# Designs tried in a protein design chat: VH-VL binders against q0atu2. Part 36

Target 1, 119 residues: q0atu2
Amino acid sequence: MLDKKARIRTSREYRNVFEKGKRLSGRFLIIYYVENALDNNRFGFITNKKIGMAVIRNRIKRQLRAIVREYQGQVKNKHDIVLVARAGIGKSSFEGMEKDYIAIMKKAGLFARNANKID
Short names: E, the ipSAE of ESMFold2; O, the ipSAE of OpenDDE; V2, 0.75 times the mean of E and O plus 0.25 times the DockQ between their complexes.

## First folded at step 21 (VH-VL; framework fv_dusigitumab)

Design i3 (at its last look DockQ between E and O 0.58; V2 from the best seeds 0.00; counts 0 for: pae E 4.3 > 2)
Fold by ESMFold2, look of step 21:
Structure i3 (fold): chain C 119 residues (1-119), chain A 122 residues (1-122), chain B 111 residues (1-111)
Amino acid sequence: as target 1 above (119 residues)
Amino acid sequence: QVQLVQSGAEVKKPGASVKVSCKASGYTFTDYYINWVRQATGQGLEWMGWIDPYDSYTGYAQKFQGRVTMTRNTSISTAYMELSSLRSEDTAVYYCARDLYYLDSGYYMDVWGQGTTVTVSS
Amino acid sequence: QSVLTQPPSVSAAPGQKVTISCSGSSSNIGDNHVSWYQQLPGTAPKLLIYDNNKRPSGIPDRFSGSKSGTSATLGITGLQTGDEADYYCGTWDDSLSAGYVFGGGTKLTVL
């Protein structure tokens, strides 16, 4: 999964992204992002209880972390990025979440022009 | 200022349907869930369900499954709750209330509409 | 058989303090943050306390909340005649029919 330095860890760090960042919405995800003063990106993940029981929410978090890890080398550096799962995300497939993430990150200008899955 | 403004009072006969509207202003309508809560005269608050205005995904309280439909029109920032097969015990004030879209455990309804009185009488 | 239990009524004189209890279970108050709502006569409910003990902007600090185990408490100090209202606790319930639940309400009378 993600390097420890690439994780948003504290409530203050999360609040900074929500209060000062931009947001973009997709079918399954909302992504908040803001420039940081570091040499690296940081990622955070939020699931809401409207999604379902804890086992479902934990599975969703694991899937989102895997998606972020797959594409992290293509993300423009120096950003704090929080992924917020929508209530309906449990109806999605892994591929559906992945496509949604790619689309939002491209619209945000955070991916390189050719940000596709790397085989 | 953040506001939720609801449609006016309604009188219905048993077996009919009612549709209550809730118009949002002062914030981005699709950023918050809309909940519906009712209160019979002299009684407590009863949660009915929620809608995500972004994509119309809903969660209904078990008691109302099959009788309630929650919808929205994002172009006019308006949520709707429709209750069918009305009975006299559905006589109540119906409120809309927003909650934050993304909080994990901070579930609270921070802004409420003024309420819509629905009376079901024979 | 309310999931969250509140006393039906409490009363006190102006200037005194009162507490209002809210008792639940591990699947609601135990696992989730509690909110409190004030409903003045003839008005819509208003958020009074969120996240167990936090006040929204505009709520004076004489209103307080706490949570311990499966119970929550609303405290009101310096009681005023304008505090006469119904008070509801609320939280998410994780049980089989998951959803939001309110307590039965407590009528506060200021004598």
Scores: ipSAE 0.297, ipTM 0.794, lowest interface PAE 4.3, mean pLDDT 88
Fold by OpenDDE, look of step 21:
Structure i3 (fold): chain C 119 residues (1-119), chain A 122 residues (1-122), chain B 111 residues (1-111)
Amino acid sequence: as target 1 above (119 residues)
Amino acid sequence: QVQLVQSGAEVKKPGASVKVSCKASGYTFTDYYINWVRQATGQGLEWMGWIDPYDSYTGYAQKFQGRVTMTRNTSISTAYMELSSLRSEDTAVYYCARDLYYLDSGYYMDVWGQGTTVTVSS
Amino acid sequence: QSVLTQPPSVSAAPGQKVTISCSGSSSNIGDNHVSWYQQLPGTAPKLLIYDNNKRPSGIPDRFSGSKSGTSATLGITGLQTGDEADYYCGTWDDSLSAGYVFGGGTKLTVL
């Protein structure tokens, strides 16, 4: 349950991240990230229809939100970050998703230097 | 420059298999899905399926289920489409195309290979 | 037989405007963004329009797209001889056999 201010909500906001941001791919996730002018981070979630039916996509979205929430305090400030779920994520475990998230965020250098839950 | 380069023309007998290659360049191969689309002579475009080059996850059109196999070799940024049990109706130009999507409802193919002609004749 | 329906052919004189329609259903055009592809004779298809009405780099503003309900329209103004080609609409289909679907294609002849 991310706060409203911590969520990317509009198509315009999403497009801004896609057009201006950097992209990194993991096994289950592709992240797009760009600096914002705010005092907080915002997260967006894309679960494409290649993943499966709406029920599956919604489950994945809830799981990704839970992961993001867990590590939210350890992410560098002032970023818009969009998580795009890859097709295979539908058959992944929660732990697998989390591992992939941590790996890709580390690769992107988006975790704070003093983060203590990513080792 | 982003481009997809496909293998050369193929001539096959009915019942045989054909494997077409699609080499990607100018971008990170594993970042984008690859679609396969074919076009029979004088006919329209027909979508066959997609593959995620990262983990080889695939989705095939129902029409080709059990007969098509999409694979990839990430070390050489190449996607493959193999079609088995060929019949005359499979005679067509086969295209690979990069899948671009970033919204839940936005899907399109922004880069296409030059096409591979596959002729099935007895 | 195509999931999306297009007129088989359209024609117009140079400089004129032409429109190509694409009709579908709620499970495809209704719920998903439409793309258009141009296929010049003897060549591979080329992305012309994406996300209903956006043009990739290099596509002139003579080409436009729109979507309403379960239908989409491609518009071409200032028709040129070089526009003679086949045009296909395409979109995702949310049916049980989920996947990408194309229209039957429209042959544009420049008179």
Scores: ipSAE 0.757, ipTM 0.923, lowest interface PAE 0.6, mean pLDDT 93
ESMFold2 (binder alone), look of step 21: mean pLDDT 91; pTM 0.942

Design i4 (at its last look DockQ between E and O 0.79; V2 from the best seeds 0.00; counts 0 for: pae E 3.9 > 2)
Fold by ESMFold2, look of step 21:
Structure i4 (fold): chain C 119 residues (1-119), chain A 122 residues (1-122), chain B 111 residues (1-111)
Amino acid sequence: as target 1 above (119 residues)
Amino acid sequence: QVQLVQSGAEVKKPGASVKVSCKASGYTFTDYYINWVRQATGQGLEWMGWIDPYDSYTGYAQKFQGRVTMTRNTSISTAYMELSSLRSEDTAVYYCARDLYYLDSGYYMDVWGQGTTVTVSS
Amino acid sequence: QSVLTQPPSVSAAPGQKVTISCSGSSSNIGNNHVSWYQQLPGTAPKLLIYDNNERPSGIPDRFSGSKSGTSATLGITGLQTGDEADYYCGTWDDSLSAGYVFGGGTKLTVL
């Protein structure tokens, strides 16, 4: 998340997730995830230039960081997780991104039992 | 195993439209962009645009804005490119190609269809 | 709008080495990864190099790629007659009308 320890930081770390991790697709997001050897989760965020200009991409990154921060306490530990925004994500609302994140994380088995109670 | 198979050759008159199909197999169709690229005889490759098959979101090259429409049918894993108001200079081989879009810098087409020849003549 | 410039042709004898250049700008090669495509006569293009210097599985290591500044280079060693083809560089261009761009192509002749 915002915490320095909860961020995927190096190209080696990103490559590991893409090469060894599992992939699941949602309406606005694709996630890649793999178990790590740490005590904590780490998150990465990818916004492709097909999404639009930098202002739009930066807004999307900020929104996704906020969503991840909100639900991080419900995520099973010891995972590296990369969120990849689809090109059409700029058409979504914050709530739409949030619902998509919850659904895809449940499907991945990364959320605790009660993660969906805020629906 | 991963394969893109395109529709057959077309002959059209100026002013008409053409719609080329591209059927995907061996992978999850909605997980990857489909690009369209054309090549006139003896000429180089010209990028036309892309579609995200998941939600039909598209991006077109400026040259083709207003004349090109890219669509898909997910139930049969098929992408389409329609080019309208055809001119003789639109005579070319038209390719579909799969694009990997999950990295900021990863702009490459890893699997290509066999090509569809479109001839525009009077 | 953005233009990637390649030499129109190159040639060399079997067993020799060639390089094919691709010159662009900061909005394309300078800011984005480069890919290379091989097009054998009468066939669709095939990916040779992605992410500047990575080879897909099945591409032998005598094909190599590199990038420096706003230029990219495809290297081919141990030339074979089967390498006769057109070669294209490609990348994303960040300019106002953003999109993918190809170089003009280089015809390789193995004599």
Scores: ipSAE 0.355, ipTM 0.814, lowest interface PAE 3.9, mean pLDDT 88
Fold by OpenDDE, look of step 21:
Structure i4 (fold): chain C 119 residues (1-119), chain A 122 residues (1-122), chain B 111 residues (1-111)
Amino acid sequence: as target 1 above (119 residues)
Amino acid sequence: QVQLVQSGAEVKKPGASVKVSCKASGYTFTDYYINWVRQATGQGLEWMGWIDPYDSYTGYAQKFQGRVTMTRNTSISTAYMELSSLRSEDTAVYYCARDLYYLDSGYYMDVWGQGTTVTVSS
Amino acid sequence: QSVLTQPPSVSAAPGQKVTISCSGSSSNIGNNHVSWYQQLPGTAPKLLIYDNNERPSGIPDRFSGSKSGTSATLGITGLQTGDEADYYCGTWDDSLSAGYVFGGGTKLTVL
């Protein structure tokens, strides 16, 4: 459960991240990230219909939100970050998603220097 | 410059298979799905399926299930579409196209290959 | 036979405005964003409109898109000879055979 202020909510906000942000791909996730002018990070989640039925997409979205929430305090401030789930994520485990998230966020350099849950 | 370059024209007999290649350049190949779309002579566009180049996950149109195989070679940024059990009705121009998706309900193909003509004749 | 229905042809004089309709259902246009593609004679399709009404870079503002309910419309103002082409609408379909679907295409003739 991310706070409303920690969520990307509008199509315009999403489009801004996609157009101006950087992109990195992982096994299950593609992240788009860009600096924002706020004092907090915002996260967005894309679970496109290639993943499968709405029930599957909703499950994936809940799992990704849980992962993001777990590591939220360790992410560098002032970023808009959109997680795009790859089609194959529907067959992945939660642990696999988490591992992929950590790996891709580290590669992007989005974790704070003092982060202690990513090793 | 983002572009997709496809292999040359093919002439096949009925019952044979054809494999068309699509080489991507100007972007990270594994970041975007590849669609395949064909167009029979004088007819409209027909979507065949998509592939995620990262892990080769695919989704095929029901019409082509069991007869189409989409693959990729990431080392050379190339996607392949193989169609088996060819029939005269498969005569068409086949296109690969990069898929962009950044909204739950937003899907479109922003970059297209030049097309590959496949002729099936006895 | 196409899932999305387009008029087979439209025509107008240079400088005029033309509209091309695309009709679908709740499982496709009703729930998903529409894209439009331009195919000049003897060439590959080109993305013209995405997300109902957005233009890719390089597409002039003479081209516009709109969506309402289960229908979409492509508008072309200031028609030019170079606009003579086939135009296709496309979108995702949420049916059991989920996938992308195209309209039957519309041939635009500039008189």
Scores: ipSAE 0.789, ipTM 0.927, lowest interface PAE 0.6, mean pLDDT 93
ESMFold2 (binder alone), look of step 21: mean pLDDT 91; pTM 0.943

Design i5 (at its last look DockQ between E and O 0.69; V2 from the best seeds 0.00; counts 0 for: pae E 2.7 > 2)
Fold by ESMFold2, look of step 21:
Formats: sequence, C-alpha cells, structure tokens
Structure i5 (fold): chain C 119 residues (1-119), chain A 122 residues (1-122), chain B 111 residues (1-111)
Amino acid sequence: as target 1 above (119 residues)
Amino acid sequence: QVQLVQSGAEVKKPGASVKVSCKASGYTFTDYYINWVRQATGQGLEWMGWIDPWDSYTGYAQKFQGRVTMTRNTSISTAYMELSSLRSEDTAVYYCARDFEYLDSGYYMDVWGQGTTVTVSS
Amino acid sequence: QSVLTQPPSVSAAPGQKVTISCSGSSSNIGNNHVSWYQQLPGTAPKLLIYDNNKRPSGIPDRFSGSKSGTSATLGITGLQTGDEADYYCGTWDDSLSAGYVFGGGTKLTVL
C-alpha cells in the first residue's frame, strides 16, 4: 500500500502503541500492537543504540521495512504495530528476522485467515 | 507496582568476587533490560552495563570488560551482577535499574533497586 | 572529568528557581535524548526527566528539562527543602561501545 499512509509518524502515535498496546517478544524482535481508528495498518520501527553503530542500525531498519512490506497484505487491518529490534538482532540474518516476524505475527493473531495455511 | 529488590550488603577481601542479585516484580521480567550502575562513597554514578533477560545478551562498559558478568534466572525474575578480582576501589553501592523500551533516541532508567553496599577491605 | 560536565553545586532559597546545566558533545547530548535523575540523601536515584523534557507520572511540573545543541538544562521552580539532593544528567554516547554516561552530579542546597 502507500508508504506515508502505512507509517506511524509522531511521538504521540508511538507512545499510544507502547502504553495501550499488547507486547510479544520473539527471538530477535519485540512487537507492540493496538487497534487503531483507521481502515488500514501502520508500522513503526525502533532500533536502539544497544544494537551497535548507526550503519548497522540503518541496515537492520531497512531489512525490517522490507520484511513488513512483503507480508503487509496478510496482516489484519486496523492495527498500529511497532517492531522493536532486540540488542542481539545484529547477529541474525535477513531470513532469521523474517522467520521471527512471521512467528510473532502468527502468535499475535495478526495474520488474516488465509495466511494460517502457509506453514 | 513495579519494583526491583536487591540482595543485602557484602564485605569482601581483595581478590574475591561478589554477586549481587536484583529481583523484579510487578512487570514481565523478560520484557525490559536491566542495567547495573555503581556509586563509590561521595562520588557520582558509574554505568557498568546491561543485560537482556530474554536471552541473556549483554553489553558491558569498557572499564569492566573482563571482570563483570551479568546473568539472570527467568523462573524467579532475578538478574545478577558478578564482579571479580575485587580491589578497594570497587567499594561502592551497586544498583540495578530497569531500562524503558520506548526508545526513539532515548535511553533512561525508570525504576531503580534500593542498592547493595559492597565493601572491599583487607 | 566526566564526559558530561555539570556544575558541582548550586544553591537558592526556598520558593526560588534554579537551573542545572549539563554540557556534552555531538556524540552524546547532540545525538541522543537526555534524562535527569534526582538522588535524595541516602536513597537510590529516581528518574525526574526523560526524552529531554518529559516528566514521568508523579513528577510535578515545577521540574522541567530542555536541550539545545550539545547542552541540556534542568529547571526547578518553587524550591522546597525536600529538593535538596544530587542531580545527574545521563545519555547514551555514540562514540563508546555500550556507552551510557552520567554527568558528574550537581549538589543542590536549599538555603
């Protein structure tokens, strides 16, 4: 879908997800998620300084955006979802991050019915 | 009620090690980082490092690399800090502190333990 | 000789205002949010300000924070004798591996 429409953009929007949302921890990722008042999903990405230098954090953020974009059509609508990278994520591969994302999203019940048969 | 409760005061001889515990309650222990910070008598705060209780991944301040080990036991919601090869300059109050995960460019410790006094004397 | 420089002490009368400065560099305050901690005598530090200027629940609005460039400031108005404490700024330093840094601390005396 559209890049701007699918982003959590303001500090207040992020804070709402952290304060009101549910949290699930995976191997490399944590997600926070909450229903929104829109007809679409929005995604946010947090890479903190514990991960490493800026070039590493930027690479990880780019990889996570790519993963989310690839699977966004399978996500139930009306959710704000923040992905927080765990400090150890720099040791993962793209495939490892992708598998972790799929597992977390399934556990959260955020994938649509037809996505449940992919595994 | 989020709380961190630390083990009691310890007296050690030079060359020994000390292991301080930090028990968390009122929140999901594995969802937040635990930091360790020390303070010598009449001195300022000195950051020692952090642990992710989820997977035991750690980051240590360079000054303590090789002497500090941070661990945890998730079944009892407890973090540990062990400092080896103690010297008199390690005499301090040792604090554990919870790291808030709402990090845009922020890094701050929102809940602190009461502190554990470690005295190293010969 | 701390990475973040604070005045060693400040003082003011009850009811007055005081500011406490924290000077750093582009690798710490310039790129990262600043937090402030209050340490009352004989107690553990307590978070006063996070993300430069935000107050956690239970901290009255007479405590304020700001950041400009590589410097941060804690402001305290309506001083009370109970505010007598040590105050520390803190932030991440990008130039250090696993590098959170505190200022040297400022002792506030309410005269």
Scores: ipSAE 0.470, ipTM 0.843, lowest interface PAE 2.7, mean pLDDT 89
Fold by OpenDDE, look of step 21:
Structure i5 (fold): chain C 119 residues (1-119), chain A 122 residues (1-122), chain B 111 residues (1-111)
Amino acid sequence: as target 1 above (119 residues)
Amino acid sequence: QVQLVQSGAEVKKPGASVKVSCKASGYTFTDYYINWVRQATGQGLEWMGWIDPWDSYTGYAQKFQGRVTMTRNTSISTAYMELSSLRSEDTAVYYCARDFEYLDSGYYMDVWGQGTTVTVSS
Amino acid sequence: QSVLTQPPSVSAAPGQKVTISCSGSSSNIGNNHVSWYQQLPGTAPKLLIYDNNKRPSGIPDRFSGSKSGTSATLGITGLQTGDEADYYCGTWDDSLSAGYVFGGGTKLTVL
């Protein structure tokens, strides 16, 4: 579970990331990321209704939070990062999501140089 | 400039199929869903479905399930909508429209094609 | 017959204000953001309002949107002859047949 301080929680915070951040698309995820003025990273999660019913969206969100938590310590600090799940993510495995997350974060250059849990 | 350019008018017989194209430009084609909406003559807008150009994942309106097929060719930034078993009631202008969404409750179509007239007549 | 209900027509003189209502239910307008589209005669629809009350670039502030409960309203002030068009509300519907839904459309006539 992500700490409250590590979560993007307000609409204003989300809008800031969407408007000022960079966008990068992966297989299952689209990430928006922007530097923040904090001493920690914050993560947001968007599971649009195209994915399916609330129970499915909540499952996906829970899985993405777990992935983010697992690699949280290896992400460059001072970033707001929003993960937007694409509609097809509901058919993906957890491992597939994880691989996609790692790939897209690498492409974005958001992992620390000394990261040791990424392939 | 973001644009969606659709194929030309079609005239079909009942029972035939029609495939309308929608070419996108001015943006990354695979970053946005494409919607298809039709409008019968003198009638309102009717949503048909959406496609994710990235992985070709689709969601169709129940009314058209089994009869509509949405596809894309990413190499030419083009989306396609094929409607089979055409009926006279399918006579309409068909639009493609770019989907914009980033919030759980946010969904709208910010760019529209010029429309394609499909006439079904015996 | 449309999932969202709009008045079939409204009319007003130039310079006046008009409002167009859009009524839905908890599964659509109640839970989702409303968008409005303008369709000039013989043209494709154009996004007019999104996220209940936001205007895309190029849309004048004469156009406004609001949402309350399961209803939405489009407001047009300083009505111009060029505003004569059909207006549609739209939103996502969370029902079992999830998808986007439109209102029946409202024809605005400038007298």
Scores: ipSAE 0.685, ipTM 0.907, lowest interface PAE 0.7, mean pLDDT 93
ESMFold2 (binder alone), look of step 21: mean pLDDT 91; pTM 0.940

Design i6 (at its last look DockQ between E and O 0.76; V2 from the best seeds 0.00; counts 0 for: pae E 4.0 > 2)
Fold by OpenDDE, look of step 21:
Structure i6 (fold): chain C 119 residues (1-119), chain A 122 residues (1-122), chain B 111 residues (1-111)
Amino acid sequence: as target 1 above (119 residues)
Amino acid sequence: QVQLVQSGAEVKKPGASVKVSCKASGYTFTDYYINWVRQATGQGLEWMGWIDPYDSYTGYAQKFQGRVTMTRNTSISTAYMELSSLRSEDTAVYYCARDLWYVDSGYYMDVWGQGTTVTVSS
Amino acid sequence: QSVLTQPPSVSAAPGQKVTISCSGSSSNIGNNHVSWYQQLPGTAPKLLIYDNNKRPSGIPDRFSGSKSGTSATLGITGLQTGDEADYYCGTWDDSLSAGYVFGGGTKLTVL
């Protein structure tokens, strides 16, 4: 469960990330990230209908939230980060999703230098 | 400049296969889905399917299931659409188009190839 | 036979306004954003409107889109001879055979 303060919630907030942020693509995820003016990170999640039915999309969102929560303390502060799920994620394992998340976040340089769970 | 450049016209016999290429430039090829759309002479647009160039995950229209194969070569930023068991009804202009998919319910194709004419005749 | 229904043709004189309708169902237009495409004679389709009412860069404000319920409308004001083309609406369909669907197209003739 992500704290409400750690969530991107409004369309305006999402648009800001998409328009002003950087983008990096992984196998299952595309992340958009931009610095914010807050003292905390905020995460957003996008699951489009190419992934599958609503039940699948909701499952994916739940799994992504769990992954983000697990590594939340190791992410550099003051970022808005939107995770966009690619179509193939519906067939991926949780471990595969996690691996992809870690890889793409590392590539983006969003993990803290002393992160413990990313190696 | 974002561009999609397709291969040249094809003439095929019934029962044969055709493979059309679509080379992307001006953007990161693996960041956007590629759609394929065809248009028979004097007819409307018909969506065939999409491919995720990153991992080759695909979604085909039911009408073409089992007969269409969408692939890609990321090293040359090229997508391919192969249609087998061709029939006269497959005579059409075939288009590839870039898909903007990252926004929920925001599905549209913003860049199109110039089209490839495929003629199936005995 | 198209999932989305458009009038086969519309016509108007230069300078006038025309509207092109696109009717669907709850599984497509009702639940998803509509896009419009312009196809000039002998050319590939071009994105004209996306997300119901947004214009890509380079598209003049003479073109507008709207959506209500299970229907969408393309509006063209200040009609020009260069607007003579086929226009297609399109959207995602949530049916069992999920995918993109197009309207049957509308031929716009400038008188």
Scores: ipSAE 0.691, ipTM 0.912, lowest interface PAE 0.7, mean pLDDT 93
Fold by ESMFold2, look of step 21:
Parts: sequence; C-alpha cells; structure tokens
Structure i6 (fold): chain C 119 residues (1-119), chain A 122 residues (1-122), chain B 111 residues (1-111)
Amino acid sequence: as target 1 above (119 residues)
Amino acid sequence: QVQLVQSGAEVKKPGASVKVSCKASGYTFTDYYINWVRQATGQGLEWMGWIDPYDSYTGYAQKFQGRVTMTRNTSISTAYMELSSLRSEDTAVYYCARDLWYVDSGYYMDVWGQGTTVTVSS
Amino acid sequence: QSVLTQPPSVSAAPGQKVTISCSGSSSNIGNNHVSWYQQLPGTAPKLLIYDNNKRPSGIPDRFSGSKSGTSATLGITGLQTGDEADYYCGTWDDSLSAGYVFGGGTKLTVL
C-alpha cells in the first residue's frame, strides 16, 4: 500500500496527468507521467471494466501497487505517474506485469542512477 | 484532426461474409480501443464488440460470438470487422467508433466513422 | 445484456426545454457512468454527454446530463430546429455477458 503522499487521489490530479503528461505504451500497461511541484513521486492506477469483473480488477491493482512499491526508490523524483491497465492484462502473470513496468519506466527515462532489476 | 474513415457499401448474399475497414488518422491508433456498432434501417444502435489495436485483444457481444472477427493492421492504422454467415437481419449500417479508456471512470465512444451500409439479399 | 428504456419520441416548440429519460438497472446505469449520443438524420452518431454530465469540447451548455440511481436524463434548453435528431443513452453493463448497451433511442421533433 503506498503512502498517502505517494498517491494521486483526486479526479483533477488524474486529469492533469492525462492532459499535460507524456504517454508510453507497453504490452499490458500504458503510463502517463508529468513533472510535479512536489519533492516526491505520486502514483495512480486505472483499471477499465473491459479487463473483467471487480475481483480481477482489484487483484490487478493490488499487483501493480506491489510492483510500484518494489521499484519506487529507483524512480526519479518529482513525477506524477499513472499506470493504465490494458484490457488483456488479466491474462498476464505478475512477472509479465513487472517486466512490462520495468521496460516502460526505462524507456521513459524515469529510473534514476544505479537502478537494479532493470538491467 | 481525429478521423475514422470506413470502406464503401457492400451487397452480399445470405451465407456470405463481409469485411468492413476503418482507417484512423490524427491520433496514435494503438492508444484507443475501436468499437463496432451497427444500426438496421429505422432501428437503434447495437454494440458488436471492441478491439485493442495494440495487441488485437477483443471482446465481442454475446449475440455475435462465433460470427464476428475484429482485427487490425497497425502499419496503416486500420481496424477491420468481419461478419460471417450473413442473414437478411444483418442488413444495417456498420460504424466503427473510438473509445477513450483513460479518462475518469467513464466508458464512451468519442469519434465515429461515417458508417458502411451492408445489404444482405438474395 | 439489458435494454435501457427511453421514450420513443418527444416533441417541443423552438425555445422550449425538453428532457429525455433513460431507465436501466443496477448492472448498467447503477454501477456505470452514462453517455448520450446525438444522431442527426442520415449521419453517424456524435458524442453529446459523457461521464453522466460532462460535455465534450464544442457541445453547447444548453445540453446537460444527470444521473440518479438507475436512471439518467438528458436535458436540452433553448430548443432549436437543428436539435431534431435521435438521441441514445449508452453505458457499460456488468452482467454475465458484459458489454456496452444503448437505449432504444428517442426521436426529438421540434415543431
């Protein structure tokens, strides 16, 4: 579970990232990201009902939060980052989601120096 | 300008198949779902399904399961809908429509193609 | 999938206000946001309202939407002859055969 300061919480905060941020697509995820005026990162998560029933969507959110928490220390500060799950993500393994997240964050240039697990 | 342009009208016999194309322009094709919706003359709108152009993942309305196939070619930003085993009841205008899945909690079709008339007759 | 129920037709004079209802269930309107589409004669549908009550760019504020429980309403004020069209509500349905559903449509006549 991410700390309250590390969460994007309001609809307006989400819209700001979508409207002003950069976008990168991966196999299971799309990320939107924009610099913020804070000294920390904030993360948001979107699961669409095309993914499946609520139990599946809640599991996906929980898994994505765990992945983000594991790598949060390697992310460059001062960014709002929204992870949007693609409809097909429910067929992925946890490892598949993790690999996709690492690849997207690396391509976005959002991992800081000395990042491990990124290769 | 965001635009969806569909292929021209088709006339088919019962039992045949039809494949309608939908070419996207003015946006990143793989960022949005494409839905297919049909409308028989003087009737309402009927949702057929969606495709994710990034990976070809699809969801079909139960009524069309087994008869519809949705595909795409990302190199030319084009989605396709193929309906097989056509019957006279399949006579309709077929629309493609873009779905915006990353805005708030909504699901809606913000841009529509002009429609493709398919007539099934003997 | 369930059918969203709309009145088949509604009429009003230019300058008047009209409302169009859309009645559904907990599996669709109750749990999901509603959109409205305008279809002018001989044309493709156009998004009019999304997320229950929001207007896309270019849609004038005399068009409004609301949702209460399992029902949604489209309001049109300052009615113009150019508003004569078919209007459809739409939403996601969570039921076993999950998918998108439209209402049956409402023909608006401006007299």
Scores: ipSAE 0.358, ipTM 0.818, lowest interface PAE 4.0, mean pLDDT 89
ESMFold2 (binder alone), look of step 21: mean pLDDT 91; pTM 0.943

